VH-VL binders against tRNA threonylcarbamoyladenosine biosynthesis protein TsaE (tsaE). Designs and how they scored, part 9

Target 1, 162 residues: tRNA threonylcarbamoyladenosine biosynthesis protein TsaE (tsaE), of Nostoc sp. (o52749)
Amino acid sequence: MTIDQMTIDQMTKIFLADKESTLNLGILLGETLTAGSVILLEGDLGAGKTTLVQGLGKGLSITEPIVSPTFTLINEYTEGRIPLYHLDLYRLEPQEVLSLNLEIYWEGIEIIPGIVAIEWSERMPYKPSTYINVLLTYGDEGSRQAEITPFNCTISDLIATK

## First folded at step 16 (VH-VL)

Design z2 (from x1 with light chain G94S)
Fold by OpenDDE, look of step 17:
Structure z2 (fold): chain C 162 residues (1-162), chain A 123 residues (1-123), chain B 109 residues (1-109)
Amino acid sequence: as target 1 above (162 residues)
Amino acid sequence: EVQLVESGGGVVQPGRSLRLSCAASGFTFDSYAMHWVRQAPGKGLEWVAVIWYDGSRKYYADSVKGRFTISRDNSKNTLYLQMDSLRAEDTAVYYCAKVPYEGKGSYTHFDYWGQGTLVTVSS
Amino acid sequence: SSELTQDPAVSVALGQTVRITCQGDSLRKYYAHWYQQKPGQAPVLVIYGKDNRPSGIPDRFSGSSSGNTASLTITGAQAEDEADYYCSSRDSSSWHLVVFGGGTKLTVL
């Protein structure tokens, strides 16, 4: 339930003692991030990627259940403070991802800006110009660790624009 | 200048097949997703299908799924719509339309339309 | 498939402002695009996205969105603006699909 934070340069490492801690991290991000934010999620199966996105939803005041979009590829939630676009690239090869033009979700041309959360983002052949990378790894005794790295932004900047 | 010219329309009986063509010029055809949109006489616009610039992906409206096939020949700068098992409700002017961005098949607004070709399905 | 609804007909006096509205669940997450169609002609894109005008479209055309609605506004309607107007967006059930509204006939008085 407690979160320990260590900052190295722009990277922030957070100790996640349990599933609730992961959820709480998501909640914080959901409460602080603004429309147009992209979160790239990395981690092995069970590392808590979906749990973190569930937290995001809660932070955005989304009440409907947030489920894994592994099969559907994309789940879109519009009842929150801002839209949540939950993507899962687990079943896709990089070339398939490229052809889908997923950038439409953060370009703001055809899709209303919200928070874009992409699981298995390591499968992306390209990255947005600005994003937050969250690497979830297993710790000891069921704990996890989150490594949060902002690219072309700062976490504080994202919070400041709230 | 971008040009889209539909052809192949005509009068057919229900259950028959018809193939429409859309000849494209004035742009790099093989770099753009193409769409078909139809309009029944005196009615509104109805989206029919889309094909990626390289033909790798195709999607259809439920009303035509399983009966219509969208395809393209990039060497001929031509878009096709194979219409099988035609029904009276398929009677419409059929437009081909292009998306505005190269190499991106996911966009869904259309910057250029052809003048359309009329398909009439009647006994 | 999802649905977009429009009023079938609206009228505006010459030089006045008119707003054509489109409503549907898809508009909660997708921007609407607007097409103008005159009799016997193909549709013409007049607004796309949040509020983008293609080149050649007069600046009296503008777009807006709110909730599950999108609107096309013509500020200072001209006689040549008399036409059918269609909204369009992605389908709420699948982002690969496209849906059109039923169209609105605009009469300029």
Scores: ipSAE 0.891, ipTM 0.941, lowest interface PAE 0.4, mean pLDDT 94
Fold by OpenDDE, fold request of step 22:
Structure z2 (fold): chain C 162 residues (1-162), chain A 123 residues (1-123), chain B 109 residues (1-109)
Amino acid sequence: as target 1 above (162 residues)
Amino acid sequence: EVQLVESGGGVVQPGRSLRLSCAASGFTFDSYAMHWVRQAPGKGLEWVAVIWYDGSRKYYADSVKGRFTISRDNSKNTLYLQMDSLRAEDTAVYYCAKVPYEGKGSYTHFDYWGQGTLVTVSS
Amino acid sequence: SSELTQDPAVSVALGQTVRITCQGDSLRKYYAHWYQQKPGQAPVLVIYGKDNRPSGIPDRFSGSSSGNTASLTITGAQAEDEADYYCSSRDSSSWHLVVFGGGTKLTVL
């Protein structure tokens, strides 16, 4: 689905004073998001996308190091509360993304539902029917800002009992 | 009615080559990823290779990588498996199988199988 | 490549319930698919994903998963269910690769 076909809910802006704040945001998301959740991450290089995913992992109680999947495309972590699928589309063109059928990671047909975190999601030629978008931007003095926008859902709808 | 018919099997000596074909009908062949799966006599199933609907991507099992080549001719609704440097352990019934979803190359379960063609590699 | 393991053989009395289990690390992130194979025949998909049954497959077949395991359950086994059953999933080493279990021969008593 395209953005035009999706309901946009209220955006939430969060100030992130430092890397730790970004991590903590990830932790919160990892603790609250349910299986089947898709997080689309946008932001310039160094904006903290991977840091946020590291937080997600921590929130999911994943103990192994979470590293950028730029080279591997997909890193899968199964030791947490629910699986974490970390995707990075940095090296891919939209047509390549399309051909990979990455939707299998959130469709729940062959891959066990978990949290899908996609870096450089702007390279996706299509979006899930439901997802949250997180835009990380640089602020002053090393700070960041997170703009969280739910699509066809509310952030609260993504919160479930652990 | 979906039909997959394998052919090209036979008896060959080790080191030789053989090309298998799978003739497909009853569905839009060019829209489906296709797989080869083999089964040694009296043994289990072993995945061999996959090719995307448009041939853009191919993946192989380690056991055949570098020796086998999967390909397709969508104009002929035919899937191929070129088997080079054949070994005794390549002896098996070779099945072609299709994925259930159109335009979805990455799916890995198969809703239709051919009846298979026997390849025997023996001195 | 990853490995899926199955018991080589199980038996079930007619009308009873049997569970065939598949185990492997790949099953921690990928669902298992199940194929039935009768002698001299090609495999037939009986369950895929979490618990999806293809058209034409009796409802006595069901799938489940837990941890690093997946199971095919036949509730009320029939004589015609006697066959080899194979689990399959994506390979844990690469999501593009496919792996099969060793197969389980089910005997209906």
Scores: ipSAE 0.910, ipTM 0.954, lowest interface PAE 0.4, mean pLDDT 94
Fold by OpenDDE, look of step 18:
Structure z2 (fold): chain C 162 residues (1-162), chain A 123 residues (1-123), chain B 109 residues (1-109)
Amino acid sequence: as target 1 above (162 residues)
Amino acid sequence: EVQLVESGGGVVQPGRSLRLSCAASGFTFDSYAMHWVRQAPGKGLEWVAVIWYDGSRKYYADSVKGRFTISRDNSKNTLYLQMDSLRAEDTAVYYCAKVPYEGKGSYTHFDYWGQGTLVTVSS
Amino acid sequence: SSELTQDPAVSVALGQTVRITCQGDSLRKYYAHWYQQKPGQAPVLVIYGKDNRPSGIPDRFSGSSSGNTASLTITGAQAEDEADYYCSSRDSSSWHLVVFGGGTKLTVL
């Protein structure tokens, strides 16, 4: 699906004072999101994308260390409430992403639905029909800011629980 | 109608090479990933290898990695399996199989199978 | 590579229900696919994904999954259902690889 085909819901900006705050945001997402959810993560190197996914894992009650999948491309964690599929597209060109058919992770045909977290999602040549976009940016004094934008979905419940 | 016809099987001595072919028809061959699956006599199915629709990606089972090479000629609608350094345990009926979705190389269930070709590795 | 395990043989009386189970770590994250194979024939896909039947497959065939298991259920077994049944999924060690179970011989009594 193309971005042009998707509806954009209200963007939410969240101040993240430190790494712990980023982790806590992830925890909240991990506790709130349901199977089939896709989180697209954007941000510069070091912006906290992996930290957020670590939070996701914690929220899902995953005890296994969550590490960057930059070189493995995909790390799959199945010990939590629902599976966590952690993808990192940093090393891939959009054409390569296309050929891999990563959509299998959220289509629910061959892979059991879980939470899909994709780092460097800007490299995707197309997006899911429904997803949450999280843009992490640097703030002052080591802080971060998360801009969360739902596409064809709502984060109202997530906001309410925060 | 989708048709997959394997050929190239036969009796060969250990250490020798053999090349299998799978002639495909009835579908847009160059748009589908193709797989090889084998079955030893009286045994179960064993996945062997996969090749993307455009040949850009190939993956192998550990049991054949480094010895077998999967390839395809989309202009001929033909899938190949080059088997080198054959072993007795490679004795099997070899099936070619297609995935059901166009341009979806990553899918791993097979909607059509050939009838297979028998490879016997014996001294 | 990961493994999928199946009972080597099961029996079912004509018209009764039988469940063939597949177990493996890969099934915690991947759905199983099921193939039917009769003697001297190529395998035939009977169930794929969560519970999808290809066209031409009778509705007495159904699939389910739980934990690290997947099951093929035949509700109202027919004589022609006597065959070997293989589960298959992606390999737990690599999503690019495919693995098959050892197969289950179903006898219809």
Scores: ipSAE 0.874, ipTM 0.932, lowest interface PAE 0.5, mean pLDDT 94
Fold by ESMFold2, fold request of step 22:
Structure z2 (fold): chain C 162 residues (1-162), chain A 123 residues (1-123), chain B 109 residues (1-109)
Amino acid sequence: as target 1 above (162 residues)
Amino acid sequence: EVQLVESGGGVVQPGRSLRLSCAASGFTFDSYAMHWVRQAPGKGLEWVAVIWYDGSRKYYADSVKGRFTISRDNSKNTLYLQMDSLRAEDTAVYYCAKVPYEGKGSYTHFDYWGQGTLVTVSS
Amino acid sequence: SSELTQDPAVSVALGQTVRITCQGDSLRKYYAHWYQQKPGQAPVLVIYGKDNRPSGIPDRFSGSSSGNTASLTITGAQAEDEADYYCSSRDSSSWHLVVFGGGTKLTVL
């Protein structure tokens, strides 16, 4: 079935009525995404990026608290189905991001593949060859919208809200 | 052919300083991160420090932090380790080693090692 | 803990298969790398990452990992394989720092 929020450029819009809806989207992604997946998260402060990652953790069966690594840059979780690598680039300029060689987290050479979730990904001067972009925007009275755009992959059947 | 040759080792008293050099040839030195690794006589390998290809980032093992300084001179294809406030437990063969990938400072496996230079810290 | 733990010694009969293990919390998220060191020589990289073998390393060397454990397997051990073997990986709390296991002395009988 076709929904109004689908687009021919593979972008999908998901209405998120509340925080629980954002969490549930994350849970679906955590339950279904395969090792080596990269999620690039965009949106203003308070748009729900960290809530989505908390859902990812729950979908992976992670029981540890998941908090944004704004100051530590990277939090790594190995408790769940596959690793979760949670990055937050808020405090970095693009040149600083470039110098860190963050691609180590998705290249699969030295780091065991998991789900990579990057908050404030608009700070990146480069993108992986394959990723899912999630833009979280505000709506009316505490609602949100997720604009989900796969790059070199297809996710629409796995992330549609029910 | 990649060659790494350490020099500057010797016998020194505790509390003194020593500077090690690693002369590199056979590759574009300024494109590769470089590491120091040491091995006390009869003991295992211990990582010491890294410097990224452009010198922009340096990291140290806790055992040497504050006492050792890694540096490089890309115009001379030379890696250095300045060792201050030496202790008996710093006695080891010191190896330089390189990362196998250009422009990849975050990689942590080493494809080429030098032959090592012995540092003995003894009164 | 960031420590990588190896058994101090392992023996194998000539031509038999042996596994050398390495354990640590880091290995749940980072692959181990394996180095061979013969007396009086610098270490030599024999396996890196999941199961990558550098050029010139015999195909009897392979790597594997599961949970917090990485293994180096030598299938059909030869006398020249007698050496010390070290695993290496990243520090579990500081991902750009390197740690080594204590080493395993392999004796070929």
Scores: ipSAE 0.789, ipTM 0.888, lowest interface PAE 0.7, mean pLDDT 89

Design z2 (from x1 with light chain G94S)
Fold by ESMFold2, look of step 16:
Structure z2 (fold): chain C 162 residues (1-162), chain A 123 residues (1-123), chain B 109 residues (1-109)
Amino acid sequence: as target 1 above (162 residues)
Amino acid sequence: EVQLVESGGGVVQPGRSLRLSCAASGFTFDSYAMHWVRQAPGKGLEWVAVIWYDGSRKYYADSVKGRFTISRDNSKNTLYLQMDSLRAEDTAVYYCAKVPYEGKGSYTHFDYWGQGTLVTVSS
Amino acid sequence: SSELTQDPAVSVALGQTVRITCQGDSLRKYYAHWYQQKPGQAPVLVIYGKDNRPSGIPDRFSGSSSGNTASLTITGAQAEDEADYYCSSRDSSSWHLVVFGGGTKLTVL
């Protein structure tokens, strides 16, 4: 495999009727995604980013509480099938993000590969070569939509069940 | 050939200060994060501090936080450790060490070490 | 909680295989790195990350990890392998910080 063999899949739009729907999407992703996966989460406050990560944890069989790391930057969970690394970049400017060298979380050299979930990924001045982008937007009457765009990876089996 | 040479060790009284230097050669010093690690006589290794390649981030072990200051002068290829309010438990050989990757301040394994300089804190 | 625990001493007969272990909560999420230190000398990196061996380190050295435990394995131990061995990793609460195990003295008989 070379850098020239990157794969981009089509965007998938998923209707999320309520919080349970967002949680179930996260569960499906947590059950299916492999170690080394990166999920970049975008959306306004209250769009369901943290609920999706709570679903990821449930799909990984994590029972401890999963809370947004808005102030701690990074929360790490090792209870489940593979590690969950939950990041929140809300309080950082892109230059600050660059200086953290966050790529260690998916390069697999010092940190054991797991699922990396990054809230407020708009703050990243760079992207990994492989990731899944999830944009959460508001719909009607408390509903949400998830726009899932894989980059250099495949989620076709996931979208066939949605 | 990568070389790291520590200097500035010596005998000092508790409560006094000492400044260590680490002269670097054989690599592009300003591209690498640098660390200090110490070893008390007859004891194991203890991590002390890190400074990132451009000096933008510094982190310290709890045992030295507030008393020690890591710094670097990239124009002189030199790493420093300013040690204030020295205590008997600071007695150790102090090593400087480098991270193996350019521009990667967050990596924490060391491919090259200096030979160390002894600091003795006694009355 | 951030400590890395190593047995203080381990012996191996010349030519035999030995494992040196390192345990800690950090090792569930961070790989260990291994350093060899001979008397009066600076430490030398022998294994880092999953099982990476720096150039010049003999292939009889290997690393592994499972759960909260990392191991350094030396197959076909030689007299020159007699040394202190330290594991290191990241602090479990503060990922920028480094922690070391207490060290294991390896004696080759």
Scores: ipSAE 0.807, ipTM 0.895, lowest interface PAE 0.6, mean pLDDT 90
Fold by ESMFold2, fold request of step 22:
Structure z2 (fold): chain C 162 residues (1-162), chain A 123 residues (1-123), chain B 109 residues (1-109)
Amino acid sequence: as target 1 above (162 residues)
Amino acid sequence: EVQLVESGGGVVQPGRSLRLSCAASGFTFDSYAMHWVRQAPGKGLEWVAVIWYDGSRKYYADSVKGRFTISRDNSKNTLYLQMDSLRAEDTAVYYCAKVPYEGKGSYTHFDYWGQGTLVTVSS
Amino acid sequence: SSELTQDPAVSVALGQTVRITCQGDSLRKYYAHWYQQKPGQAPVLVIYGKDNRPSGIPDRFSGSSSGNTASLTITGAQAEDEADYYCSSRDSSSWHLVVFGGGTKLTVL
């Protein structure tokens, strides 16, 4: 067992005044997260999950368009600092998710480590051993709130050395 | 100890059909995804198809889609490749191969291969 | 198109080090796997993933990757290493599909 698996989880709440705020949170994460990081995104339609991933892409210096892979399931981007693997489980039932063996994206055996961002992670019947959960909820006047909960890590443990 | 033995190769005319078998032993066949890979005489390796351990997912190379069907009978520890509408370019040694992980159908490297069976499509 | 490109042939003097390369867009996101094939025989996996060596493969075999390129390195090449070497990975657009490079004939001089 690694020391990262024994760290104390800390939930952080962030007020997101508008779409640009959500984008900027994503940019910060994309600039700082290390290869092998998994981000599980929860929230209703329109809560800002795809906007956050677009921020991740900008923080990684990805210039190609980042669009929701609702129909393709997975979009993969290699242009930036490290790969971005963008998954959307909206159309899948938990048993379908299980049968796809999506853990290949974070197990590091066949897939080169990058940031894995999974929209609609509520559909997952299992979780990685290490991840960051981001719950996006609606607030007043078009605002959002992000609840960021690391599991078996801290955000500082995931920061890349620039 | 792990053994994969292909059979069913032979000479057939274009447009005809052939079914290949791969008999497996020395491992729990119904827990592993299986692949077919072919090699035309004097040429390189070409991936053909995969079937997941429980038969739930099948994928094919573009060159064989709509003509080939991969299947398995887990009670007989046997993998199959049904090849319909055969063409001259399907002439090759056909290998079966297994992935190394139980219940991990999405893995794509092969730890064991059979000896191959030759299919010749000639008029 | 998820083509993997290998040089058709390379040579190494007995006991020296050789690097066999494989290039393709898939290799920016997927590791290559390497197979050795001797005449009349089935392929044998020698390296998979980043640098994993199956049981029974000599430790003179190693793997590496950078950018869109993967390499198989053989240090202290032996006569028995003379073979065809294939890289393999996933299709760049259909991650369940497998692609192979065209193969590299290694000659030990």
Scores: ipSAE 0.788, ipTM 0.889, lowest interface PAE 0.7, mean pLDDT 89
Fold by OpenDDE, look of step 16:
Structure z2 (fold): chain C 162 residues (1-162), chain A 123 residues (1-123), chain B 109 residues (1-109)
Amino acid sequence: as target 1 above (162 residues)
Amino acid sequence: EVQLVESGGGVVQPGRSLRLSCAASGFTFDSYAMHWVRQAPGKGLEWVAVIWYDGSRKYYADSVKGRFTISRDNSKNTLYLQMDSLRAEDTAVYYCAKVPYEGKGSYTHFDYWGQGTLVTVSS
Amino acid sequence: SSELTQDPAVSVALGQTVRITCQGDSLRKYYAHWYQQKPGQAPVLVIYGKDNRPSGIPDRFSGSSSGNTASLTITGAQAEDEADYYCSSRDSSSWHLVVFGGGTKLTVL
């Protein structure tokens, strides 16, 4: 078995009819993902990345509003089942991302493991050893599609019951 | 063996300036973030400032922000703390401390400390 | 800036177990690190992260966390463990900043 075969599992495509569907996908992820999980979010502006993270928060029972961290870079929510670390790299070049040492959020040395959600993850010059990639794309008539690809984990981990 | 040696402490009047130095050895100084931590006599530890391995990033405690400047000369393996507009409450033993991991230096726990240098601000 | 709070003093009988606790909002997302300081000496790192012990630190030292608290436990206290203990973590207001607790003086009886 090659390294690629060991690190990349089968991609799952999910149709998202509307914003609520995107939110519900987030909720499911928030309910099933465990501490230490990293979710990398890709997609054009308005594709629903923040909506999905809002779902994550809801799934984690976070009550405070989850907003885009475009300006703040990182929003941390600690009132849920496990911490949610919401990052947005929209304003950053890859070299700038590298200099921020964001891996501290999933290394588990100084930051308590939680769910790390990174918007505009395509701007990352490096990736965690294990993560779930979610590509959100526009569909017809306002719909969207989510392409979920696990790296060094399985899709079954994604839907594992709490 | 890692060694950190602070110097530059002394007695100064309020409003004056003082520059502390920390001479580092036993490790690749230019690869580690460095911190200053102070301790008032008979009191607890107070974090002061951090500088990244290449000096590209600096952060300060609110209590010293605008008055203190952290810097480093990697060619000399030396960390500095320029203290301006000194106040009585700045009286403390000042420690330099290193982080345990090479790289960008975002870590905030310290594996080695110097023995400190005493700064006394008194009229 | 955020705060970490500790009891100013605790005591433990020789050979017994003592738990020093640190509390603060930052501990909900950041691990606490613990330093031991003896009179006239610089602080020494004894525990960092979830429960990591630096080389040279006895295994009687351990760390734990729960909610907005972190604890340092000494299982089988020795006379040489008498010291001040400080917790530390990243600041809740900014992950670039560091905060210390007020310190706990441990007396071994």
Scores: ipSAE 0.795, ipTM 0.898, lowest interface PAE 0.5, mean pLDDT 93
Fold by OpenDDE, look of step 20:
Order: C-alpha cells, then sequence, then structure tokens
Structure z2 (fold): chain C 162 residues (1-162), chain A 123 residues (1-123), chain B 109 residues (1-109)
C-alpha cells in the first residue's frame, strides 16, 4: 500500500447540472461498487460531497437518512446491500487522521468490507492501495463537475463481483 | 518472547483506590496500543480501557469511566490502571493485553495477555 | 454499550463438530474475534477477523459470519478443546470501544 507503487488511470469528468445529478452519480456508484471499495471525496464546502454519499446510500438501498459525519467523524450504515462507512475528515489535521488508523475500514481485518466514502480526503496523510478519487468542483449557475480518477483500478474493476 | 506481567492487585475496601501495573517485555512496547480487560470471579470477560501507543488517545468502558484512568510509561515499558472509587462490582482479575500491530492503535483483537492480577473490593 | 450474546454452555462428542455462535448488532459491521480460556489461565486468541487463525492455533478452528451473527466452529473436537469461548468485537455504539460476549462453556464428551 505504498504510494510510489500506485498507478493512476484516466480521469473522467462528469457534468452535474444540479443536486439531483450529483445524487444520481452517487446512486450509480452505490449500485455498482463492491465491498472493499474506497471513494475519496474532495471538494469545497457545499460542492456536493455529502449529496454524493447520500446517493451512494440510495444505491445501496439504505433507507436511513444519511447525514454529514462532520462531528461524529464516521457514520456506519449496515442495512444496505453492503455496509456503507461514511467518514468526514473536515475537522481533522493529517496527523490526527494518522493516529486514528482509518485504514481498518478497508483492510478487512476487523471491519466487514463495504463501501468507504471519505469526505475531505485531502487531509489523509496516506491513501489506500486502491481507490477512486472524486473531486467535486463548482460550475456556473449552481452546476458542479465531478472528476473521477481511479487509482490502481478501473471503474469496471470496482464493480466486479467478488 | 512477549511477556506481560500484571501486578498491584489486592484486597481493598469500597471507595478506596488501587493502581495496577503491567510490565511488558519482548516487543517494542511504545509502538503498540494496550488494553485492560477484567474478569469477575466465575464470570465473563469485560473490556475496561485502551490507550494508544503514544498515550494520545484513551477510551473507557462506561462501567469505569470517570473512575479509572489508563496510562503508560513507555520509558519503563509499563502500562498502568489507576482505579479510584472502587466498588464491589470491580472485583475481578485484571488482564493487560496488547494489540498485534505496531502503530495500529485502533485494532481491538489481542494476541497476548498477561496472567492477570486479582483485585478484591470488599467491606 | 452494545451486547454480544452467546449460549452459556454447549457440548460436543469427541471427534465431532461443534459451532459456537455469537449474536449482536455490532456483528453487522464488525468481525468477531474468538478467545479460548481454560481454567486458571488467561484467554488465548483462536480466531480473528473473517477467518484468521493465529500461529499455533489448530486448523480445526474456523470462523464465519452471517448477518448479525458470528460463529466459531471446531471440526473434530479434541479433549483439550474443552474450555470457555468468548466472542469479541468493536462496540456498535462506538468503534473505539470493545465488547465481549458472555462466554460459552464447551464440554467435550
Amino acid sequence: as target 1 above (162 residues)
Amino acid sequence: EVQLVESGGGVVQPGRSLRLSCAASGFTFDSYAMHWVRQAPGKGLEWVAVIWYDGSRKYYADSVKGRFTISRDNSKNTLYLQMDSLRAEDTAVYYCAKVPYEGKGSYTHFDYWGQGTLVTVSS
Amino acid sequence: SSELTQDPAVSVALGQTVRITCQGDSLRKYYAHWYQQKPGQAPVLVIYGKDNRPSGIPDRFSGSSSGNTASLTITGAQAEDEADYYCSSRDSSSWHLVVFGGGTKLTVL
């Protein structure tokens, strides 16, 4: 799980006209991604990171309201097709993140593999060996853009049935 | 060889304090989170507390929160449990246990346990 | 604090297979770990995670999980397997906390 051995696949840019579009992107990811998938979310405040995770939940058939884990650090949802672990690092410095050993959520040793969605992932001092990065940026007139970059995988790899 | 040796147990009256120690050897102590687990006579295991490898984080079971303090002296390879305001229900064998991974404080399975030290709280 | 529940006692004939089950909400998201404890001794880790055996643990021990349950299976029980078995996991209320089951006394007949 060394960064120097990681490969970067081609980035895909997706136009998101509105909040619903962001949600739908999340739904698609929730429907296709398999257990063990890690989604790293980047973007300014209000860029739609939580909305995307809400979509993930919907795609996983989670009926429980998905809320921002800014203050709780992590919310865990187990009622869906696979578990959803929603993390928010907004309040944490990289050194604090390191001490928490959040890798336990994707290592599969103590925590049952699911989808790990991490908001403010730029605060991570380390990355998993395989993940998908989603950068949400503001567009004109309230639109958004998602830049999706797979690392050490393709989108198709992430949706493969194990 | 990994060794954990608890000490400090004994008989105390309710309301009193007691300090347990766990002497560690055979591994890089300052790189591992450490836990306390207790077992009342004839009863099951009960998790008590955890401390990060550098002491930066501590967590407690609700049953001991506010009364017990976990600490460590990495220079002495020693784990401590300060037990204040002891109650009869605190009577137990107290085990120290280590996690299996260096720098992985959040892991919660224990690969090594001490022999335990008995604490008896009675009038 | 969340709870893990176990049957207080089970028995198995020598050479037969026995399954000890642990149940709790935490097991929907956390794997269970299993400890063996013999009288007068400290617990010994026998299974952790999905189905991992520490070094020195016989391969007759295996772990599984389903829904809100986890199970320790001993395939071909030996006399020395008679002991108390405890499941453990992270607490469902907080991933920082640890919880143990009530323990299961296994008798080998």
Scores: ipSAE 0.850, ipTM 0.920, lowest interface PAE 0.5, mean pLDDT 93

